Miniprotein binders against q9bqp7. Designs and how they scored, part 117

Target 1, 240 residues: q9bqp7
Amino acid sequence: VPQNWFPIFNPERSDKPNASDPSVPLKIPLQRNVIPSVTRVLQQTMTKQQVFLLERWKQRMILELGEDGFKEYTSNVFLQGKRFHEALESILSPQETLKERDENLLKSGYIESVQHILKDVSGVRALESAVQHETLNYIGLLDCVAEYQGKLCVIDWKTSEKPKPFIQSTFDNPLQVVAYMGAMNHDTNYSFQVQCGLIVVAYKDGSPAHPHFMDAELCSQYWTKWLLRLEEYTEKKKNQ

## First folded at step 13 (miniprotein)

Design Bf17
Fold by OpenDDE base, second read of step 14:
Structure Bf17 (fold): chain B 240 residues (1-240), chain A 86 residues (1-86)
Amino acid sequence: as target 1 above (240 residues)
Amino acid sequence: SPKEELLKLIEELLESVEWLLKEAEELYKMGDPWYALWLARMALDFAEDAARLAEETGNPKLIRRAKKLIERAKRLIEEIERALKK
């Protein structure tokens, strides 16, 4: 059990978004501060086994592609991911309908892959928006808050070149999502609360994306694991 | 020796595969079959890597251990995939 227990859900906030659908999704900028990001906490608290597996994967990829080939591959994966997020923001943002959608951004296998998921996405509340948990002292940048099949979710979009998920992108993804949920639910910049998470894995070849839906119960279980990682991070920083 | 280093790497890899399978089984019990499936598939990939490396060393003990973990991973994957189809 975490020593510093804090609830993922805020009892003072209603589950029903107030009927005023904000006409425009929130986009709160990430402030550079000394507060650790969710990503930093997760990276610094990886187990020895996780670190070993990542290093082993890297070594295998270097053996297959060479050092320069691996650098190029990594850069390309990052660029593809960035372009995919930019394209999704453009699709999900009502205001960007006026900007010349770079048609080239929309012509990706990843965008094709998520089309069936996007049909079930509505009521976009936030896009590329910063969250801060003031009490637990962490920050994050969430991809999307929207309704998926009528349930308000924190949505995290991932890219995979192969039907096999990329090791780096998936290991702590549930923890990342619930960390964003918990922060948003207690961030004063947000008037609503989320109870569900959704991880969407888009595929480069345009094959149907895989939705990983997390209900309130599963989110609560991962929240406990997140709190333990946050405590570990905090302890490591006190000892430095 | 390079051979001793390789043997150590294989052992560490196999231990990590065992850990992944345990985590996958736990997550499956927690009611997250998707994430469990992902970990199990990862475990399979690394177990297959370990098997290939073990074959290069000619160490029958490591080969056998790797093959057992491959089969364990496959069984878990099949179980979870059956559950997800229902």
Scores: ipSAE 0.536, ipTM 0.804, lowest interface PAE 1.2, mean pLDDT 89
Fold by ESMFold2-Fast, scan of step 13:
Structure Bf17 (fold): chain B 240 residues (1-240), chain A 86 residues (1-86)
Amino acid sequence: as target 1 above (240 residues)
Amino acid sequence: SPKEELLKLIEELLESVEWLLKEAEELYKMGDPWYALWLARMALDFAEDAARLAEETGNPKLIRRAKKLIERAKRLIEEIERALKK
């Protein structure tokens, strides 16, 4: 129940291809400023329980790996995630030069994991691109906007290591997706409407990635939860 | 003391797991079985962690609470998996 409601979808926009749409995916750079990012809002409004569970997970990892081992493990997880995103951007870009990026990088277990999903991805419109909600005043950097099985989606790529998944990457994932969606739908740098989300969880061992598809109704439900988190963030800032 | 810190850790962990299970149940009712399943599996992992710690203390009340949360998490996981197979 947010006090200040705003629609996720823009009634003045269409999800159909426009003749004015660029032939290459958009890649608008994210500029750091005082306007909060989606990730900052979510991090600053975590519940006491979410904070505790993350701290407990960290303690368990340190007990198993040691302080230095934990630092190395988390650095490796972030590095593998970064490389996975770079590989996907290369694969999905229509530019020949980017598609010629190191073949060894394109053959990782994570890339093997997503092959069956990539076969259903087409019509890429944005890659690693900044979004800003002009009315609600927040920003974000989305991974990808493309058609999945014929439906235009905000797509978020996640990596998971079995049996020790990185717990922080799981919390609030649907809120992150719909926050990007709402921002893009009201950002003048974009002209199209996105109504669906897709969270793709890729596995290090190459086992088939899981596609979590979110239709328009589900996105609307999560949008309400995102508005509550944004409202909480704004209230906390007024009192500091 | 280390023992007092452990007991407090277990109590906070049990409360956090119960919160996580309630979140998973609400998201499932809202219409998101897949995300609910991910949270329920996470809850099971932390519930098993709580049970292991509780067993180290030998405290029967904490052991019982942890086992109940494990069973609740398993039931929710089974319910969601069954629904997803339809």
Scores: ipSAE 0.825, ipTM 0.938, lowest interface PAE 0.6, mean pLDDT 87

Design Bf18
Fold by OpenDDE base, second read of step 14:
Structure Bf18 (fold): chain B 240 residues (1-240), chain A 86 residues (1-86)
Amino acid sequence: as target 1 above (240 residues)
Amino acid sequence: SPKEELLKLIEELLESVKWLLKEAEELYKMGDPWYALWLARMALDFAEDAARLAKETGNPELIRRAKELIERAKELIEEIERALKK
């Protein structure tokens, strides 16, 4: 049980966004501060087993691709991920309908992969927006807040290359999502509450993306795990 | 020795596979079959790596242990996949 328990949901906020659908998604900039990011907390609190598995994966990839090949692979994966997020932001943003959509960004297997998910996405409330949990002292940059099949979700978009998925992208994803949910639900910059999470894994080959839906109950369970990781990080930082 | 280092690596890998399977089972029980499936598939991948490395050592016990974990991973994957199809 976490020593510093804090609720994921804010009882003072209504579950239903007030009827004023903001015509424009929120995009709060991430401020550089001493506050750790969700990603940093998760990376610094990986178990020995997680670290070992990642290192073994790296070694295997280097053996197969060589050192230079692995660097190139990693760079390419990162670039593809960025382009995918940029393309999604463009698709989901009502204002960017006016900017010449780089047609090349839209012609990716990843974009093809998520098309069926995008059909179920509506009511976009935030895109690439910073969240801060003032009490628990962490920050994050969430990809999207929108309705998925009529449920308001924090949506996290991931890319996967078959047959060799990048292991780092999925291991702590549920924790990342609930961390963003908890922060948003208590961030004064947001007037609404999110109760669900969605991880979408897009595939490079254009095969249908996989939606991992997390209901309020599952989110609450992962929230407990997140709090434990945050406590571990805080303790580690005090001892440095 | 390089052989001793390889043996140690295989042992560490086998223990990590066991851990992954345990985590997958826990997540499955928690009600997240998708994430459980992902971990179980990871466990299978690393168990297969362990089996390959074990064959290079010629150690029959390590080969046996790796094969056992491969089968356990496959069984768990099949169980979760059946649950997701329902």
Scores: ipSAE 0.575, ipTM 0.825, lowest interface PAE 1.0, mean pLDDT 89
Fold by ESMFold2-Fast, scan of step 13:
Formats: sequence, structure tokens, C-alpha cells
Structure Bf18 (fold): chain B 240 residues (1-240), chain A 86 residues (1-86)
Amino acid sequence: as target 1 above (240 residues)
Amino acid sequence: SPKEELLKLIEELLESVKWLLKEAEELYKMGDPWYALWLARMALDFAEDAARLAKETGNPELIRRAKELIERAKELIEEIERALKK
């Protein structure tokens, strides 16, 4: 796919707030259809090395925890991640009341970890919202679109337990962010332009979260890599 | 045999670590030191895994190859960390 045929940024759109923009963050529901999701495209186009490393990591965990212990660990990680995302959506939604919140969701190490980042987040425009690239025909569900230090970003929230490395949250995350960005920029349900990405890695022990900021140039370079993955997915689909 | 399976596992680990380091170097050159650092740290963890397994075989060449990858990973991590401190 030629880079100039499918640019990540939409020349018809502005990144500046418009008085006609909704005051409430958008939350477009994800509808099931035959169009592939970002997650599916990335999963189906993993390299042999990525597949091998994930399997090796799994085997090492099973050796340490046992089969049942590994199952409990993965279930717990999934639940904690889900609760973290729910808490962030609640915190960032201006219409949520305290009576509708679970205080246990708001008082976790992960939430403490992101406090310094949340101070720099404002102008929330979308939360847990579906995106579709109308021309490239893929869909996704993004976590958040908001201004981080004055720049409009697609924000992806990740959880991690120390120690390093960030195995579970490392592979293809920048590609996921720019895929959502490109889709939103070409989705008629949205009227604004996003040019930056932010991956936030929160820690269970409350240690300060790491903000991985991606400027417009970096997003454009990752967009090229995403287009190659999408092309590979399309080729595989045709050959089935 | 179990020995043959272990040797295949080590070879696949060494190949995958080389791939991770190449990816990290490419992304660092592209302008993403943060993500490159995460991949380099992952490469170090798996290189150490390969070294441990290689040591169990007693094969000097596999041990040497694994140690070389550990050194490459540490060098890359130090380079990226120094750049990030600037």
C-alpha cells in the first residue's frame, strides 16, 4: 500500500476544538461485522519470532506457577486491567456521579501510578469508542482521546507489574495506537484530527507510570508499518 | 529426544533474540528510544533464558552465542538509556 494513497492524517480536518463539537465525550458502540479489527489484524500477522517468544514466556510462567497457577494469574491480570480501564473511564467522564462509582476501583495502586499523568490530561473527546477506517476497511475500539500537555492524543492505558520487561504490553502497541488514529481521522462519526499518541504504562505498586509520547512524525512512521501489516492480513485472507 | 528438543529450543531462542535486537536498533534509529528500550530489555531477558539453557547442555558454542547476545543487549540498553538522559 503506497503511503501517499492512504495518509494517517486527514487534510480535510482540524485538530483545534470547534464550538459545534459535543461537550460530552463520544462513546460510539462497536458493532460486530465482517470488517477485521486492529487486534485481529495484528494477531494474524505476528512474526514467527513474536509467536515463539510469547509461547516461551507462557511456558516459563507455567514452570514457575503450575498450570492452575498460570490460569489464575492470567485471569487476575485480565480482571485488573478491565477494572483499571473502567476506573479511568469513570474518572475522565464528566457525567459520572460518585454514587455510580465503586470507590475500590478508584483506590488502587494502578490509579495512584497514573495520578501525575492525569493532571496533564484534559479536553476528553472520546472514551471507549469505536473507530472505522472507511477506505481501508478495519475497525477498532480505542481507550481514550484527550489532550495530553496540550496535544490531542489517542491514549492507550496499560498495566504492568514490576519487574521488567514489559512482555505482555510490548508487542505492536505503537501500531495499535496509530491504527486507531488513522481510523478515527477517516471516520465520519468524528470531526476532529488526532496527530499524536500516548501509551501509559501503570504499575501495580503505585510507582509513577511511564508516559510514552509519540509525536506526529513518529506516528507517520508507525503508520507505514501498520499499512504493511494490514496488506499482509489482506493477502492472507485472499489466499484462504 | 529431550536433548534434541532442548537444542531446537535454544536455537529458536537465539534466533528470536537476534530478531528482537535488530528490531530495537531499527526503532531506535527511527526515533523511538522508549519502545526500543522496552524491546532491548525483553531481548536481554530472553538472552539470559537462552544462556541458562545452553549452560545445561554444556555446549561451549551455544554458551558463547548466548553470552554474546547478552552483551549486545546490555550495550544497546546502555546506549539508549544514555540518549534518554540527554
Scores: ipSAE 0.821, ipTM 0.939, lowest interface PAE 0.6, mean pLDDT 86

Design Bf19
Fold by ESMFold2-Fast, scan of step 13:
Structure Bf19 (fold): chain B 240 residues (1-240), chain A 86 residues (1-86)
Amino acid sequence: as target 1 above (240 residues)
Amino acid sequence: SPKEELLKLIEELLESVEWLLKEAKELYKMGDPWYALWLARMALDFAEDAARLAEETGNPELIRRAKELIERAKELIEKIKRALKK
């Protein structure tokens, strides 16, 4: 059990739409300071095995593509991911960004991959928005908060190249989602409660994206694991 | 030596694959078969990597251990797939 246990859900908040909720999705800018980000906490508390597997994957890729080829590959993956997130923000924004959309971005295989998921997404409340847990002292930048099939979710968009089922970037994805959820639920910039998570893995070839839905019970289980990682991070920093 | 470096790499791969299988089983038990399946598939990929490297050494025990992990990963993947269909 974590020493500094804290609940993921805020009993003072409802998951129902509130009349005081903004009509435009929130986009609070991330301000970097000494408070650690979710991604930093996870990176600094990776197991020896996670570190080794990532290094081995990198070596295999360099062997296959060469050093310059690997640099190009990683730059392309980063750029494709960035464009995918930009396209999704545009699609989900009610500010008529669809009229100004980049045709090339919206014709990508990744966007085709998520079309069936997007049909079930509505009630967008936050896009590319900063969250901060005031009590546990961590920050994050989440992709999206919206209703998926009627359930308010923290939604995390991922890209993957098929047919490879192996995605190294999926390490700790559920922990990342619940960390954002717990922060948002206790962040004074937000007034609603999120109890569910959704990780969407989109495929470059346009094959149907995989929706990994996490209900409240599963989110609570992952929240305990996140608190242990945060405790480990805090302990390591104190002992440096 | 290059041979000693290769042997250390194989040992670390075998240890990491066992860790992935343990993590996948725990996530499955916790109630997340989807993420468990992703880790199990990762375990298979790295177990196959270990088997290729072990074959290069000609060490029968390393080859045996790597092949055992491949089979364990395949069995776990099929178990999780069956649960997802239900």
Scores: ipSAE 0.818, ipTM 0.938, lowest interface PAE 0.6, mean pLDDT 86
Fold by OpenDDE base, second read of step 14:
Structure Bf19 (fold): chain B 240 residues (1-240), chain A 86 residues (1-86)
Amino acid sequence: as target 1 above (240 residues)
Amino acid sequence: SPKEELLKLIEELLESVEWLLKEAKELYKMGDPWYALWLARMALDFAEDAARLAEETGNPELIRRAKELIERAKELIEKIKRALKK
């Protein structure tokens, strides 16, 4: 049990998004501060078991691709991910409909891959927006807050070159999502609450993306694990 | 050919499912049931997708393999869930 328990959901906020669909998604800039990011907390608190499995995966990939090939692969995944997020922001943002959409960004296999998911996405509340948990003292940059199949979700977009997960992101993806949810639910910059998460894995070849839905119960379970990781990070930092 | 590409995609999905199940089992044995559960759920999702795609090809062997992996994933998920309730 976490020593510093804090709820993922804010009882003072309505579970129903206020009927006023914000005409424009929120985009709060991430400020550089002494507050750790969700990503930093997760990276610094990986278990020995996770590190071991990741190393095994890396070794296997190096065996298959070579060292240079693996570096290229990693760099390419990162670059493609950035471009994909930029393209999605452009698609989901009402204001960017007027800017010359780089047609090249929209013609990606990743965009094709998520088309069926985008059909179920509506009511975009935030895009590439910073969240801060004021009490637990962590920050993050979330990809998207929107309704998926009528449920308000924190949506996290991932890219994969092959129809397989990128293992480095796979392990802690649920924790990342719930960390963003908990932060947003208690960030004064946001007036609404999220109860669900969605991880979408898009594929380079345009094959249908995989949606991984997280209901409120599952989010609550992972929230407890997130709190433990945050405590571990805090203790580690005090000892440095 | 579009058919060959689809077959390749299905094979890659099936391989990914097998890997995910293996890693999930290992994590479970190592005492990390939550991450094991996450990987097992992902394995199930991929296996179900592979099954749907395999049905489109009409390849009985691919369908069989996908269905087998679905059952294995479900079994592992239930095993981990039972352990987490204890």
Scores: ipSAE 0.220, ipTM 0.620, lowest interface PAE 2.3, mean pLDDT 87

Design Bf2
Fold by OpenDDE base, second read of step 14:
Structure Bf2 (fold): chain B 240 residues (1-240), chain A 86 residues (1-86)
Amino acid sequence: as target 1 above (240 residues)
Amino acid sequence: SPKEELLKLIEELLESVEWLLKMAEELYKMGDPWYALWLARMALDFAEDAARLAEETGNPELIRRAKELIERAKELIEEIERALKK
């Protein structure tokens, strides 16, 4: 049990978004501060097994591609991920606020992959928006808050290149989502509460993306795991 | 030797696949089928990589082990996917 228990859900906030659908999604900028990001907490608290698997994967990739080839591959994957998120932000943003959509950004296998998911996405409340948990003292940048099949979710978009998946994104993705949920639910910049999470894995080849829905119960379970990771991080920082 | 390094890498990959499958099975039993499915798919991808690398070495034992793990991963994926459709 976490020593510093804090609820994922805020009892003071209503589950129903107030009927005023904000016409424009929130985009709160991430402030550079001494507060650790969710990503940093997760990276610094990886298990020995996770680190070992990642190192093995890296060694394999270097063996196949060479050192320079691996660097290029990593850079390309990062760039593709970034472009995908930019394209999604453009798609999910109201048309009136969008600068000229770079049509080239929309012509990706990843965008094709998520088309069927996007059909079930509505009521976008936030895009690329910073969240801060003031009490637990962490920050994050969430991809999207929207309704998926009528349920308000924190949505996290992931890219997968088959057959060479990144292990990093797999193990801690649920923790990342609930960390964002918990922060948002207690961030004063937000007036609503989220009870569900959604991880969407998009594929480069345009094959249908896989949605991983997290209900309130599952989110609560991962929240406990997140709190333990946050405590571990805090302890490690005190000892440095 | 480069060959010895490759063999070691393949063995390590196979061990990683076994670990991923075990974790997937445990998570599935714990009632987290989505995360289990994710891990099982990852296990499959790594097992297929291991099989390809093993074929390059011509080591029949490593090839066999990789193929066995591929089948185990596929079976687990199918099981979880069936459960999610119910």
Scores: ipSAE 0.251, ipTM 0.628, lowest interface PAE 2.2, mean pLDDT 86
Fold by ESMFold2-Fast, scan of step 13:
Structure Bf2 (fold): chain B 240 residues (1-240), chain A 86 residues (1-86)
Amino acid sequence: as target 1 above (240 residues)
Amino acid sequence: SPKEELLKLIEELLESVEWLLKMAEELYKMGDPWYALWLARMALDFAEDAARLAEETGNPELIRRAKELIERAKELIEEIERALKK
């Protein structure tokens, strides 16, 4: 059990829409500071096995592609992911101005992959928006908060070259989602309650994206695991 | 020696695959079959990697251990997929 337990859900917040909820999606910029990000906490508390498997995957890729080929491959994966997120933000934001570049992004295989999921997404409340947990002292940048099949979710968009999740983005992905959820639920910049998560894995070849829905109970289970990782990070930092 | 480094690599890989399978089982029992399935598929991929390396050494014990992990991963994947299709 975590020593410094704190609830993921805020008992003072309703899961029902308020009249004061923003009519346009919030986009609070992430600012650099000493407070650790969700990504840093997770990266600094990886198990020896997680570190080993990522290094082994990297060595296999270098053996197959060469050092330069591996750098090109990872650069392309990063660029494709960035473009996918930009396209989704454009699609989900009514304020986005479509340019020639944006129109070309909307034709990608990843966007085709996610179409059937987007049909079930509505009521967007936040896009590429910063969250901070004031009590637990961590920050993050979440992709999207919207209703999926009628339930308000923290939605995390992932890309995969193959019809299976990419190893680097698979580890601890549920913990990342619930960390953002808990931060938003206790962040004074937001007024609503999120109780569900959704991880969407989109495929480059346009194969149907996989929606991994996490209900409130599952989010609560992962929240406990996130608190343990955060506690481990805090203790490691004190000993440096 | 290069052979001793390879044997160490295989041992660490087998240990890491066992860890992945245990984690996948725990997450499945916790109520997350999809994330468990992703980790089990990852375990299978690395178990197959371990089998390839073990066969290069010609060590019967390492080959047997790697093949055992491949079968465990396949069984877990099949169980989770069966549950998801209900």
Scores: ipSAE 0.818, ipTM 0.934, lowest interface PAE 0.7, mean pLDDT 87

Design Bf20
Fold by ESMFold2-Fast, scan of step 13:
Structure Bf20 (fold): chain B 240 residues (1-240), chain A 86 residues (1-86)
Amino acid sequence: as target 1 above (240 residues)
Amino acid sequence: SPKKELLKLIEELLESVEWLLKEAEELYKMGDPWYALWLARMALDFAEDAARLAEETGNPKLIRRAKKLIERAKELIEKIERALKK
């Protein structure tokens, strides 16, 4: 898939707020069908090295925790992540937020970790919202679209118990963000343009979260890599 | 055999660490020092894993290769951290 035929940014769209933009953040439901998701494309096109390293990491964890302990650990990581995303959606969506719930959510270590980043987040336009690239035929569910320090970003929230993200979810994070961005920029359900990405890693102990900001140039470079992964996925599917 | 499987595991691990370091270097040059740092730190962790396994074999060549990758990973991490210090 040539990048110059399929640009990440849509020249017919603006990243500035428009009076016609919804005052309430969009939440388009994800409708599952035969169209591949971003996560499926990335999972099915992992390099042999990525596959090997994830399997080695898993083997090391099982050696330390036992098989049952590893299952409990991974279930807990998933549950903590889900709760963190739910808390952030509540905090960032005034219509769904009650004062009592906000007060309870702010007591979480992960929520404490992101407070300094949330202070710089405004103009929320989408939360837990489905995107589809009209031409390239892939779908995704993004966490958040909002202004971070005055720039409209696709924001991806991550949790970590250590000062490093969960290894299984570390690979291809930038590709995931730009894939959502390109889809949103060409999805008829949205009218605005996103040019920047932000990956936020929150820590369980409340230590300040790490913001990984991706400007427009960096997003364009990762978009080229995403298009190659999408092409690999399509070719692999044809050979089935 | 268990020894043959261990040798195969070490060889694949060393190859994967070399791949991670190359990826981290390319991402750093591309203009993403943060993601490059995450991959470089991952490379260090797996290089240390390879060194532990190599020590179990008593094979000096494998031990030497693993230690070189540890040094390379540490050098890359320090380089990126210095760039991010600003």
Scores: ipSAE 0.819, ipTM 0.937, lowest interface PAE 0.6, mean pLDDT 86

Design Bf21
Fold by OpenDDE base, second read of step 14:
Structure Bf21 (fold): chain B 240 residues (1-240), chain A 86 residues (1-86)
Amino acid sequence: as target 1 above (240 residues)
Amino acid sequence: SPKEELLKLIEELLESVEWLLKEAEELYRMGDPWYALWLARMALDFAEDAARLAEETGNPELIRRAKELIERAKELIEEIERALKK
């Protein structure tokens, strides 16, 4: 049990988004501060086994591609991911309908892959928006808050080149999502609460994306695991 | 020696596979079959890697252990996939 227990859900906030669908999704900028990001907490609290597996994967990839090939591969994966997120933001943002959608951004296998998911996405509340948990002292940048099949979710978009998920992108993804949920639910910049998470894995070849839906119960379970990681991080930083 | 380093690597890899399978089983029990399936598939991939490396050493015990973990991973994958189809 975490020593510093804090609830993922805010009892003072209504589960029902106030009927005023904000006409425009929130986009709160991430402020550079000394507060650790969710990503930093997760990276610094990886188990020895996780680190080992990532290193082995890296070594295997270097053996297959060479060092330069691996660097190029990594850079390409990062670029593809960035472009995919930019394309999604453009699709989900009502205001960007006026900007010349770079048609080239929309012509990706990843965008094709998520089309069936996007049909079930509505009521976009936030896009690329910063969240801060003031009490637990962490920050994050969430991809999307929207309704998926009528349930308000924190949505995290991932890219995979193969039907096999990329090791780096999936290990702590549930923890990342619930960390964003917990922060948003207690961030004063937001007037609503989320109870569900959604991880969407898009595929480069355009095959149907895989939705990983997390209900309130599952989110609560991962929240406990997140709190333990946050405590570990905090302890490590006190000892430095 | 390079051989000793390889043996150590294989052992560490096998331990990591066992850990992944345990985590996958836990997540499956927690009601997250998707994440469990992902970990189990990862376990399989690394178990197969361990088996290949073990074959290079000619160590029958490491080969046996790797093959056993491959089968365990496959069984878990099949179980989770059956659950996801329902």
Scores: ipSAE 0.568, ipTM 0.819, lowest interface PAE 1.1, mean pLDDT 89
Fold by ESMFold2-Fast, scan of step 13:
Structure Bf21 (fold): chain B 240 residues (1-240), chain A 86 residues (1-86)
Amino acid sequence: as target 1 above (240 residues)
Amino acid sequence: SPKEELLKLIEELLESVEWLLKEAEELYRMGDPWYALWLARMALDFAEDAARLAEETGNPELIRRAKELIERAKELIEEIERALKK
């Protein structure tokens, strides 16, 4: 799938706010259907090396923690990540002023970690919202669309424990972000354009989160890689 | 046999680390030093794992190959970290 035929950005859209933009962040529910999700496409097109490294990491963790310990650890990582996302959605929702002042949310290490980034986040346009690329026929659920330091971004919130990060969440993360971006830019449920990505890695101990900003040029280069993965997925499905 | 399974594991680990380092190098050249750094650090961790397993076999060639990957990963990490310091 050549990038020239399917651009990531929609030239008919602007990233500037206008009077017709909703004041409440959009939250379109993800509808289950036969159309593949971003996560499914990436999972089904992992290289043999990615699959092997994830399995080896799992084996090492099981050796260290035991089967039950590994399941508990993985469940805890997932639960903490889910709670982190829920807390951020609450904090960034303009309708929940009382939740924004909840000191218990600010006492979380992950929430403390992300505070310096949140001060630079404004103009939230979508939270936990479904996107669909109408012509490329894939769907996704993005975390957040908001301005970061004045630039409209697809923002992906990640949690990490030092020194051992959750390896599975690292692979293909930039591809996931740009796939959501391209879908949103071509989804009729949205009227604006996103040209930048932001991956925020928050730390359990409250140390300052790392903001990985992806400008328009970098997003375009990752978009080319995503299109190759999508093409690989489509070809694999034709042969099943 | 357990020895054959261990050798197969080491070979796949060495191949996967080489792939990961090449991926990190490509992404660094493409203009993404942060993501490249994360992948290079991951490569170092798995290269160290390969070295530990290779030492258990006593096979000099596997040990040499694993240590070479450790050094390549360390060099890439240092290069990227230097580029990120401003």
Scores: ipSAE 0.818, ipTM 0.935, lowest interface PAE 0.7, mean pLDDT 86

